# Designs tried in a protein design chat: VHH binders against Transcription termination factor MTEF1, chloroplastic (MTERF1). Part 5

Target 1, 262 residues: Transcription termination factor MTEF1, chloroplastic (MTERF1), of Arabidopsis thaliana (Mouse-ear cress) (q84x53)
Amino acid sequence: AGETSDTGILFREKLIYLQDLNVDPHKALRVNPSLRSAPISSVVSVETLLSSTGLSRPAVGRILDMFPDLLTSDPESEILPVLRFLSNEISISEQDIPKSISRCPRLLISSVDYQLRPALTFLKTLGFVGRDTITSRNTVLLVSNVERTLIPKIEYLEEGLGFTREEVAKMVVRSPALLTYSVDNNLVPKVEFFIEEMRGDVKELKRFPQYFSFSLERKIKPRHRLLKEHGILMPLSEMLKVSDGQFNHWLLELRLRSAERR
Short names: E, the ipSAE of ESMFold2; O, the ipSAE of OpenDDE; V2, 0.75 times the mean of E and O plus 0.25 times the DockQ between their complexes.

## First folded at step 1 (VHH)

Design g2 (framework vhh_gefurulimab)
Fold by ESMFold2-Fast, scan of step 1:
Structure g2 (fold): chain B 262 residues (1-262), chain A 124 residues (1-124)
Amino acid sequence: as target 1 above (262 residues)
Amino acid sequence: EVQLVESGGGLVKPGGSLRLSCAASGFTFSDYAAAWFRQAPGKEREFVSAISWSGSTTYADSVKGRFTISRDNAKNSLYLQMNSLRAEDTAVYYCAADLGSYYDFSTEDEYDYWGQGTLVTVSS
C-alpha cells in the first residue's frame, strides 16, 4: 500500500539524513529506538537549533552521534533551556556558546535544575565569581555531580592535606582542572610522591596547585630525580613550568657554577 | 556503582592474536572516553590505546599497526584486538574510563575509573 511505501521512504530519508551528518544510523537506532517513529522534521529541528548557535555541521554531527537521544529531544523544552542557562546565568557570550558546547557536549544532556544550576551554585561558594567566573574554558565543571564527585575532592584536600575550606577554595580557583582529577589515580599518588620522596612542605601545594596538572611519571619524577642527584633544591613552579630544554639549561648552569667555586 | 571488568587475557605464542574485552556497568558508557593501559612486572603502567566518545582513536608507538581499539556502546563494551604479539607485550592489561568531556583533552594519569586487570602472557 501507498501508506506503507511512504512510511518506508520516510524512514530511508531519516537514514540518509543521519549518514549525511556522519551519525551512525544503526547505533543511533539501537541507543534511541524512538527514532524509528520520530518524524524527520523533529530531527531537523534539533540540528537547526544546534547549528543556529554557530556550531559547524561536522560538530553538530559529532554531538548527535555521541548522544543520539538528542535526535528526538524537544528543542524548546530540552535543549533551549541549557542554551539559555549558558547565556543568562553563566553569561557566556553568543560567540562562545559553540565553543562551550564543543568543549563539553554533555551540557546538552544535563538537567539545568538537577545538575547544572546546583553545580554552578556550589562552584560560586568556592570563589568562581567575578574575574574567576565559569567561562567557555571550564564548563566541564558544571556536569560533575556535587555530592558524588566535587565534594569528595574538596574533602580530600581539606582532610588529607590539612587545609581549610578557604585555602582549598583558593587552590581550585587558581587551578580549576584540580576538580576534574581522580583522587585515587591522580591526587593521592602525586601527594604521596611529594611528601615521601620529595620531602616537600604541603604549604607549597596550596601556593602552586598546578602541581597536580603535571605528569607524575613523565615530568615530576624525572625532574625531581635529576635535582636530587645534583643536590639542588628549587620551588615547584621553577621545577615544573619550564620546558625540558630550559630545565636542562638551568641544570647545566648550576653545575658550572658549582665547578667554578671549587 | 561504577565498574569496569576486563576479560580475554591468557597465554599466546609470539606472532599470535588475542582480543580483550572490558564490560562497563553503572554509568552511560557511550558518554565516556575509554583506554587500555598495561603494566609489565617490575615496570610502570604505560598507555596502550584510547578511544574518544566519538570513536577517534590514538595508539602508543609500540603497538601502532598491531593493535586495534574499538567500542560497542549498545553492549557497554570496550575491546582491544591484539595482533602480531611480541614477548614485550606481556603485561596485565587495564581498562580505564574518563568522563572525557573536554574537547581534545586526555591524560592517562587522570582516568577516574579502572578495571582490575587481565593478564596477557606472550611466551613459548
Scores: ipSAE 0.000, ipTM 0.136, lowest interface PAE 16.4, mean pLDDT 82

Design g3 (framework vhh_gefurulimab)
Fold by ESMFold2-Fast, scan of step 1:
Structure g3 (fold): chain B 262 residues (1-262), chain A 123 residues (1-123)
Amino acid sequence: as target 1 above (262 residues)
Amino acid sequence: EVQLVESGGGLVKPGGSLRLSCAASGFTFSDYAAAWFRQAPGKEREFVSAISWSGSTTYADSVKGRFTISRDNAKNSLYLQMNSLRAEDTAVYYCAAEPYGDSWLDESRYDYWGQGTLVTVSS
């Protein structure tokens, strides 16, 4: 099957195979033109390896549709090293490998030597070790380019907020999602609101870096407005880490106590 | 809107059982670790039990063998089955969710909290 030439029949068989996996053949050929001449056995070997991890057929198809370059990847030299890296260097359990891949399919197109391991090494310098080690939920950090993506976010927190590298490292370990947020579209607007409207002290952001995980429009601004309306000041953690029900109950109880006091 | 709503609390005799439920909405619960904490009158809030997004469980020494934590991601729900209840288990029980890893003991890592449900164990 490896010596088989690309003919009308072989090409048609590849299209049928892709359609059966719910992979868009036109998108796949546009993104990966080498698919036209690649033997079907190459495509099948990739699906076989991914399925062997416990991924369902629909999940495999979704991944291949998202990253058509995988369809012509060598499983042993390009995909298997990623799976081994997750098992051996990150220590993700066999049962959680499918979930790790499903949550971050980009892992499969990321070089272990040039992307994943350098990112892991960098993250370890920030304190992602022991109890705070990278897990199946945090693998998105491993696919982020250190120089172009991770360092600029660290630098914004250091230079923009006046924090030391050690202080930023503690913030990031407590709130790893910080490294996934856009500086211009997430961090800056939330910092500006905190300083200018809330009149907050930036040192509170070191104590509660989870601030950046809350919606500015749907949670931060509405809760601040309610507190300001009632003349109430409170720490960010008390303001934001409670459910809407708990916040409303607390606010109501304070208003009732205020009324009873005279 | 993110919301965690506890239910199932009540008055029970020593040696009795209760099942607490926590309904999550407004976020992807299946991606979060979840935990039960409790606060007895005049005491600090303490850890009871936690379950990771993958189903791994951890328990405080005081409740091991008596309490069982479980989750149903299809129903966006967290449960605590409490057996062989003691007077010392009397507390307000809080449901909490953690989006930033598998830490079981650091209360400060839990970003979402419920309003609590009262459990009273008395004769």
Scores: ipSAE 0.000, ipTM 0.154, lowest interface PAE 13.6, mean pLDDT 83

Design g4 (framework vhh_gefurulimab; at its last look DockQ between E and O 0.07; V2 from the best seeds 0.00; counts 0 for: pae E 12.6 > 2, placed apart)
Fold by ESMFold2-Fast, scan of step 1:
Structure g4 (fold): chain B 262 residues (1-262), chain A 123 residues (1-123)
Amino acid sequence: as target 1 above (262 residues)
Amino acid sequence: EVQLVESGGGLVKPGGSLRLSCAASGFTFSDYAAAWFRQAPGKEREFVSAISWSGSTTYADSVKGRFTISRDNAKNSLYLQMNSLRAEDTAVYYCAADFTEWGSYDEAEYDYWGQGTLVTVSS
């Protein structure tokens, strides 16, 4: 009885267990004070559930170190619902669940009812269904706040480009990265350059929303200047999708052909 | 194309220090995981360190205790403070960003890469 009630030795065993997982015990205790009195079975239960998905021991340790509140979470009521949501509502394959968690561990601390499902519902209204459904690669969108993060970006594209919600939704489905880009630092400067300097047709941005993934200073502006200097017009996708070497070679060939014409 | 630009590489003596910087542009850096990888001459690219969106860090065993990864979201920058440098640390260092929020040991998980900065540890 004395051994099972020795809180000092049990506490030290818990610290050793955390260190073996490469979890910083002092950081964990600072972030999650309830860990001090929680039984070691709490940590074991969480580790067991996460490992059962296929996550490696180092990956489990990194997740627990990142989110120490998980160490005292009830696996059945707080963690398992997230895993079931990924499997049953998003239809991520069993083999890709560990990849999904590794790529976005914030999923494990996100409420299914108040964050993940509302975000998925919103994304589905934009067209993230069927072949364009959420995958292990873009689960970051599920942990993004709909009202404060996702909607303002969509509204900027509607107002800035003069597009309908349906048109913006199609752009976002083709380039989900759009929902992660800064309005002030990415979207606004690129829209202004496209309209004012490139004198572009905004309809082209609907067909090539990947435009916003390219560097304004290192790719868009330099290539536009070269094309403008030589009086060449080309589709945005042809301008931007090729490597610098391929673009320069293509430009040289066009210039040579232009010089040979009489 | 999301842009990552490394700087701070150079020649340093064994036992010396260097600070590498990576300037991110075109995306909401604060929402992304970022990492440093390196490739020594004639070897495969290997993991050095990663930092999650929340600031949680992981390190390769070979650099643990000597290198410190950090981020400054206000400056859209990633850093690698390298202390007690050894000849074996000589490599081209690459900044990488994951379109997901988690730092990974797997090179294949990273969608965006910088062009690299050379670090040479020699007397």
Scores: ipSAE 0.000, ipTM 0.322, lowest interface PAE 11.9, mean pLDDT 84
Fold by ESMFold2, look of step 2:
Structure g4 (fold): chain B 262 residues (1-262), chain A 123 residues (1-123)
Amino acid sequence: as target 1 above (262 residues)
Amino acid sequence: EVQLVESGGGLVKPGGSLRLSCAASGFTFSDYAAAWFRQAPGKEREFVSAISWSGSTTYADSVKGRFTISRDNAKNSLYLQMNSLRAEDTAVYYCAADFTEWGSYDEAEYDYWGQGTLVTVSS
């Protein structure tokens, strides 16, 4: 190929096009140098394919700004296979395809053969099948490496909490977000607070794995401090599942009952 | 236009407190994880704290127990409450947002960045 396939006028046209999409052209050229020599028709063909899924133009721009290498991808050989995988192998409806992509744009730069399908195969062994299959809301699990990411999280739940593989599999199927949390910076701090400060029994975490979805600083710690301050015992689910308004209402009722027994 | 705009930086004495804010516009902020990073003079940018779309939080060890991240999705805003400030906390603080549902320690995973707000902790 030649030194450059671009002229000054065509290059400026490409920059204006990227700006119109809200793609930072300086970042895009730095991350993807091939964009300089790519014809604008190739770039437009990528937007055309993504838009055909039902994505809004702002969403397409966001995705392309996040992953500028897509701007020079061949839609037929590099992007469409991902879309077909989501539709045919995951069975995500046409209506939900754009939602899945918007939620996890990394899918579009992931190998079907070396990343997405191996992850799906592994997740099926845990029980992500039938009515519990992967949906448009949790396709982010498919971009996680099985050996480096998924297995270590499962091993922490087994060894760190003392649960069997079967118990962990049931937990993650009920609460798939468990497979999205960092072991070191999410799971460990929340387990440590639960055991050391709340003096909790790890069996409660098996019954209520949603514990890990709640903010440690904004909800778990403040509500625990209020309950401890007033000498009140409350099950984890009641402590955490209710709104701030309902929680404060229950606190007030319990305090009034205590005052009546004086 | 997608924007993240930080505010609340300034000069504070050691042991003091400061609250940073980040206003988001031009995208559906509530669907994103959001984070604070900081960069001290002459050092690499480093992770401070992240919050998932569902409110799960993570913290760097150096700020754990002193800093609190929070979000108000109705106002498209991210906050960082910084207590017990030390000279080592002096840095430009950056707000960032990421398409994943998690907090990420890797700055390369974040799509959108603010321009930063300076925090100086000095006697």
Scores: ipSAE 0.000, ipTM 0.157, lowest interface PAE 12.6, mean pLDDT 83
Fold by OpenDDE, look of step 2:
Structure g4 (fold): chain B 262 residues (1-262), chain A 123 residues (1-123)
Amino acid sequence: as target 1 above (262 residues)
Amino acid sequence: EVQLVESGGGLVKPGGSLRLSCAASGFTFSDYAAAWFRQAPGKEREFVSAISWSGSTTYADSVKGRFTISRDNAKNSLYLQMNSLRAEDTAVYYCAADFTEWGSYDEAEYDYWGQGTLVTVSS
């Protein structure tokens, strides 16, 4: 009778603790049934390790809420290897570790041997080495499936744009975000617009891969339309890097100058 | 196969309410940011609302205070509670998922899309 009462109390305490972390206990128990029998010390140990990286408690809570399986993970064998990988193999600074985790918490639930390291190996073949190595800003590439996610993007750039592997490698190193964009929803529409509507040379995309980081509907199309209406041609870089205000101002100035020449 | 399927659209009077649902399958929905977009007849598709993987929400100014986005990861579902509906809210509403972003305003950043559900607000 005493053991059952103690178990209930301990369980309740665990739930309260989860709530305090802003982890939905019901969700957590549903997603991670092992949590029911796990001691509160297991949760605390995971929290402690994550907090030790510099993550705020709210951030830790969000991560644990997102990935309830972490609540019963072994810090030493399951979490620490990821942290060590980021530190030792990616050379992410201690200060940037929490940023990396916050940006891509999936890192914590990814296998070093089966996901992170293979991804890194592939990325290195693309030129992500030395000064161009993976940083806290693009760690999402480490959790991307090489065959299903990364390679198809590379192939599209090669086949769709007619670039060599070397050219594509240079592009992605300059603009790592290229490897995060949807082929069908981002790359293809933007390429089509550039070729068909803008009548651009694909070589310009090679020189300015950041083209793909800009909104097609909110930035590329509207600005192109304005330029076209005024018979103005300008490089993609000049067209897209400036703010809307700067762009409009520039356009106005050009128009005024044209009027003065008439 | 990755799928997003919207439901809950229909005809509603101005000032009325409607709740849209989006059912995700074929991928781990809980790992994605999700968003609602809409496209009115003759207009471009526009951002409505987004919810990050952590539950952080963002709204277009035009719907702020009237619409509420939410998600149920256990059900792999995204929701849009629409209150105080206006005629200008008439559109096909699309749900979308983004693996890499926290909820972008740019539709081009989203990886998966639904087919859309029509919402008509008319007296």
Scores: ipSAE 0.020, ipTM 0.369, lowest interface PAE 6.5, mean pLDDT 90
ESMFold2 (binder alone), look of step 2: mean pLDDT 83; pTM 0.845

Design g5 (framework vhh_gefurulimab)
Fold by ESMFold2-Fast, scan of step 1:
Structure g5 (fold): chain B 262 residues (1-262), chain A 123 residues (1-123)
Amino acid sequence: as target 1 above (262 residues)
Amino acid sequence: EVQLVESGGGLVKPGGSLRLSCAASGFTFSDYAAAWFRQAPGKEREFVSAISWSGSTTYADSVKGRFTISRDNAKNSLYLQMNSLRAEDTAVYYCAAGLEYSDWFTPEEYDYWGQGTLVTVSS
């Protein structure tokens, strides 16, 4: 076969190493052309640093497959500052750093000075401090652009629902996932259904902001339809926080009791 | 320092009852959703029951009608009343607390965890 030159052999060794990590080599080369000329020691050094945090080999492979630019990153100047930011400025314990990265691998390709720290500063103004500080489960908020992503969502909740900034801040602290949802594809359709079809009071959305995390088509609409058909009105939390089996069983029991007679 | 400390586990015969308690300290418990999870030998942690900061409850299908979750915010405590216990209820039971999110069934949504208390149901 034809791949016997030193350059070809070294390149093929690199491809085999990536495959052993379950990284797609062709996708990685397409996304990160610099990988073609980078020494294999580049991949090894990045893998070693990520593994030293406690990440499993499969988890490291998934991260590198998702963000191939990391394969040619300098661990000391580009990756380590992110890890230090998580430990020192957010105060995430060493044991929870792998969880933070696994939940949001995008942290590793984000600038501390131009993205992560500005986002943290903004989130602190909303009330992500003390007991409500950023933790390993909500670091995804740190990779969102403040001006283009976070502020427009807050403005929609203020202007669209008639809430004050303080009220919106309490909602997002209670349900941080709100800041990850699309205004046009998630928030607006769910607000319209709640007001127009469910005849809901917007104050309930302030009290139960978790409403926005439920599927409109698979959960909200079907359960509302069943309740409406049986003339039942109930709080959003009672309506939405049970499994389909639990909801159907509850509805059946309620109907059975109301129909029971001598 | 934030802590959740479970108590009330032990050995009980099938059909018996146990009441588990979880004492919270170092944070404002009344602002948090709380849950019980369990882990049987050789299995992953599974959801048992949850209670919102507003008092709404939900249960795993396997324990519904037999277990009752409750909270006492004045005492910073969470409880699980376990009735009609079965051999398959044998597990380490964990108390968890987190800011109220949509998916109460996912362990990673919870910020704080207790050390666990062992419940053994056998004759």
Scores: ipSAE 0.000, ipTM 0.135, lowest interface PAE 14.6, mean pLDDT 83

Design g6 (framework vhh_gefurulimab)
Fold by ESMFold2-Fast, scan of step 1:
Structure g6 (fold): chain B 262 residues (1-262), chain A 122 residues (1-122)
Amino acid sequence: as target 1 above (262 residues)
Amino acid sequence: EVQLVESGGGLVKPGGSLRLSCAASGFTFSDYAAAWFRQAPGKEREFVSAISWSGSTTYADSVKGRFTISRDNAKNSLYLQMNSLRAEDTAVYYCAADEYLSGFESYEYDYWGQGTLVTVSS
């Protein structure tokens, strides 16, 4: 005995490689058990392909740490089709591919045929075409399942607010983040506050769908309470678009003008 | 169904330490960015620290070098190790999570816990 274990040495070299990429080896092995027996060449081939897009080594490491299943992915059949889809079907420039991936690493673990292309086709029917086409900034919409995630959110806005599909489509094109928000934890509480406390007309939500992008507890409720306390009414866009400092300064000026008239 | 439950708050003397925990249920926690916020009586909710899905962290300037955020995806848990506590750290601490962020610079989160009180006094 006393012989060096080739399996043990290779495994340790793999752990060192992962640590050099700033990938947590314990997390990676827990999430992706296939890593225990996968050759280091598998990990290297994935890193090489991602780096070839223009991603920095630290960026590649962050992505692989986030989605350890990528460490054993086949680059040719699982990753390259996604990169070609972004370039050829979304028409993202080669310079913006790294930005698209960095903003939405989940693209790399998404099926082109079963997820990305169906989502793109569906989003085009909503009006994500021309000037409102999918770009490197909103590729997150492509990783949401159409039937299980996107359609139920649209149906909530249709049925819950009494809007037509065409009206909802215009809302989501104007505020794409709407399709990323939880119905139960984001949309419903904000709708209830708007109707019950703000006494708002739901038609204003159609005109300013960006309402749903603002924090209910940190921005919507505090600003509404301040306006209500001083008997001031204003459109949602004027209430919410400005910084806290700008809002407080503006509110102070309005209060001073009201006091001067009285 | 999605729930975040904080624990570990309490009374501690200035210079002391506390470890806060947040237990997540009803979702795949490893896919979420998570954060700690705090709110002192009569003040607005303040960002404390955030951690991405990959474990990349960011901290408010007021807590840098004193607080450490961490996660354990196997236990669906988020932690905040608070060292060198000061009277101004007295607040209710909230756990938050957001499914669609790849980073940790967002202050708007979809899921929130009920909070845990931390009091720093002699």
Scores: ipSAE 0.000, ipTM 0.119, lowest interface PAE 17.6, mean pLDDT 82

Design g7 (framework vhh_gefurulimab)
Fold by ESMFold2-Fast, scan of step 1:
Structure g7 (fold): chain B 262 residues (1-262), chain A 123 residues (1-123)
Amino acid sequence: as target 1 above (262 residues)
Amino acid sequence: EVQLVESGGGLVKPGGSLRLSCAASGRTFSSYAAAWFRQAPGKEREFVSAISWSGSTTYADSVKGRFTISRDNAKNSLYLQMNSLRAEDTAVYYCAAKLGYSPFYTSREYDYWGQGTLVTVSS
């Protein structure tokens, strides 16, 4: 069986390995106590698997620092099923696997059977199929719990805006980021401002669901105030899609028309 | 921790066919990316073909259209079907595997190797 191992030396080597990856070893041990007894070869196996996808060593280190539980994961039974799911069920190309993981590292700690596949099935019922299928760009939707996170957002839009489930589904497919926004911190304040201050027609939100992707304080409020001050009305898409320079240019033209009307 | 054992090599005439097999033992082979490399007498080891864990295949230009790589995960086996064999295909053929998604074109990236099987294409 060989010579008696020095557990103190092996533990120190493990700490140095983690530090070389820019993983905080004390944070990792606090979050994942199993790491204390895990052999370094197991940790190396995890890094090797993640690097084999095309992820750079610094990127792997950032992921492992964010989710220390991965350091003691069995690569074959816990990590590979996620990578296989992305490749085989979502059909993400080999080249795009690193992008998918970098954009959403939480995929690696998500159960395929209890989280990712149920979420994919639910998203397909909303219309994420064919041309609108899930890609490396929007895999973040797969890590959201259907019952606790996705359905409440859809229900808020149904009840808050008076839309049917079919209308909300069309909005979400057109603007998938809508499912990533907080109801209380993003959706509600923007809806309230639109209805109460802008006196907007909620049907316009159905036509331009990208409204919710713009900063309330940095874009929506300032641009609305400028338009209101000059008695100018314009569609949300014209108000919000353009750069500050383009908006100011169009505002000057609209102000000239407004001045002519007076 | 997978062990690879190759078979199917032999003497074949130009234009003939051979099917190489690589049997894997240890952990589930389906979790590994796998490849075939070859080494001709007096030359460096060169890439022939690779198959990802998902079944995506890649071929060296010299064998594209003539060779087909495949895997049978139920049998923990990797195969290389070689058709329209040429004298220049004479080499020792090695199967290789690594834990991970993506196959690589350099031998240094593979952790597990077979013993090699000789393929001789001559009259």
Scores: ipSAE 0.000, ipTM 0.181, lowest interface PAE 19.9, mean pLDDT 84

Design g8 (framework vhh_gefurulimab)
Fold by ESMFold2-Fast, scan of step 1:
Structure g8 (fold): chain B 262 residues (1-262), chain A 124 residues (1-124)
Amino acid sequence: as target 1 above (262 residues)
Amino acid sequence: EVQLVESGGGLVKPGGSLRLSCAASGRTFSSYAAAWFRQAPGKEREFVSAISWSGSTTYADSVKGRFTISRDNAKNSLYLQMNSLRAEDTAVYYCAARPSLYYGSTFPHEYDYWGQGTLVTVSS
């Protein structure tokens, strides 16, 4: 039961500060109830630290709006360790840290000791070392839980395709985005189409794991049906990597060359 | 608010070595980029070396290969190891900090917090 008018003014000042950052105060308070009692200096210290990395004020606001728990985080014990991990253990240059954070804001709410470092260690065992090391382009892999998220995806590829752990490891190193895809919504439907409709050899998926990055409905199915209609066989990479216009042009050229040989 | 206090200055002969320390009393010092500047009598304050929060370093051409800047964030401390000292290195040495996670600026006006200075005299 403090001075209600003073506490009311301080709370209103906090709401205005959040609105100036384009942070939704109602969403932030629902997600992070601690905001109700947290001093405005807490929010300011977090914004100051994030801005010091080179992030623009609008970018900081977007991150804080996405993850309101950051608004009451201790910069020294909760945020700085993440930034140091990116710089010292991943070796991301200080100029590229803002890009890394903007591409994957979830890094800032991830524990170094319980999430980021264990994930990095696991990814290194899969072959993310040397030329294939984790960079600012693929830090998204670090925010996935090893036991609950990464291992089950690898096990699906092992059991579903009959591959060894080492074969699956080579696939994910070649196509790191594979570890970000949903098993039920992405991997399973694409595997089923490849085996049942395309009558594909699963060994080709080891050679071209980027298969899983293409739309099943907008690219894979339409292009397969066109090739099947014309009796044309081609590797997955030739089928999928080109634009629609380029694919149609190449299909026409292949048909013309086939006719010339007859 | 961060308060900086330098120590380790003194008289040293040409070719000698000296280690400067800077103690910070702020809980936020580890979030700051830090630097060493020096000022000789009758001259303007000049850049010596800077270190980012992550340990990345920058040196003035006159001290490259002779001086080494380092920090210990657990102790809120900044250091300058000075080797192969010359008469031209005689100056009051200041530590400085700015609320930036990147490399420290080479410009004094970009630093918010300053120590009182420690005198280094290089003479026979």
Scores: ipSAE 0.000, ipTM 0.183, lowest interface PAE 20.9, mean pLDDT 84

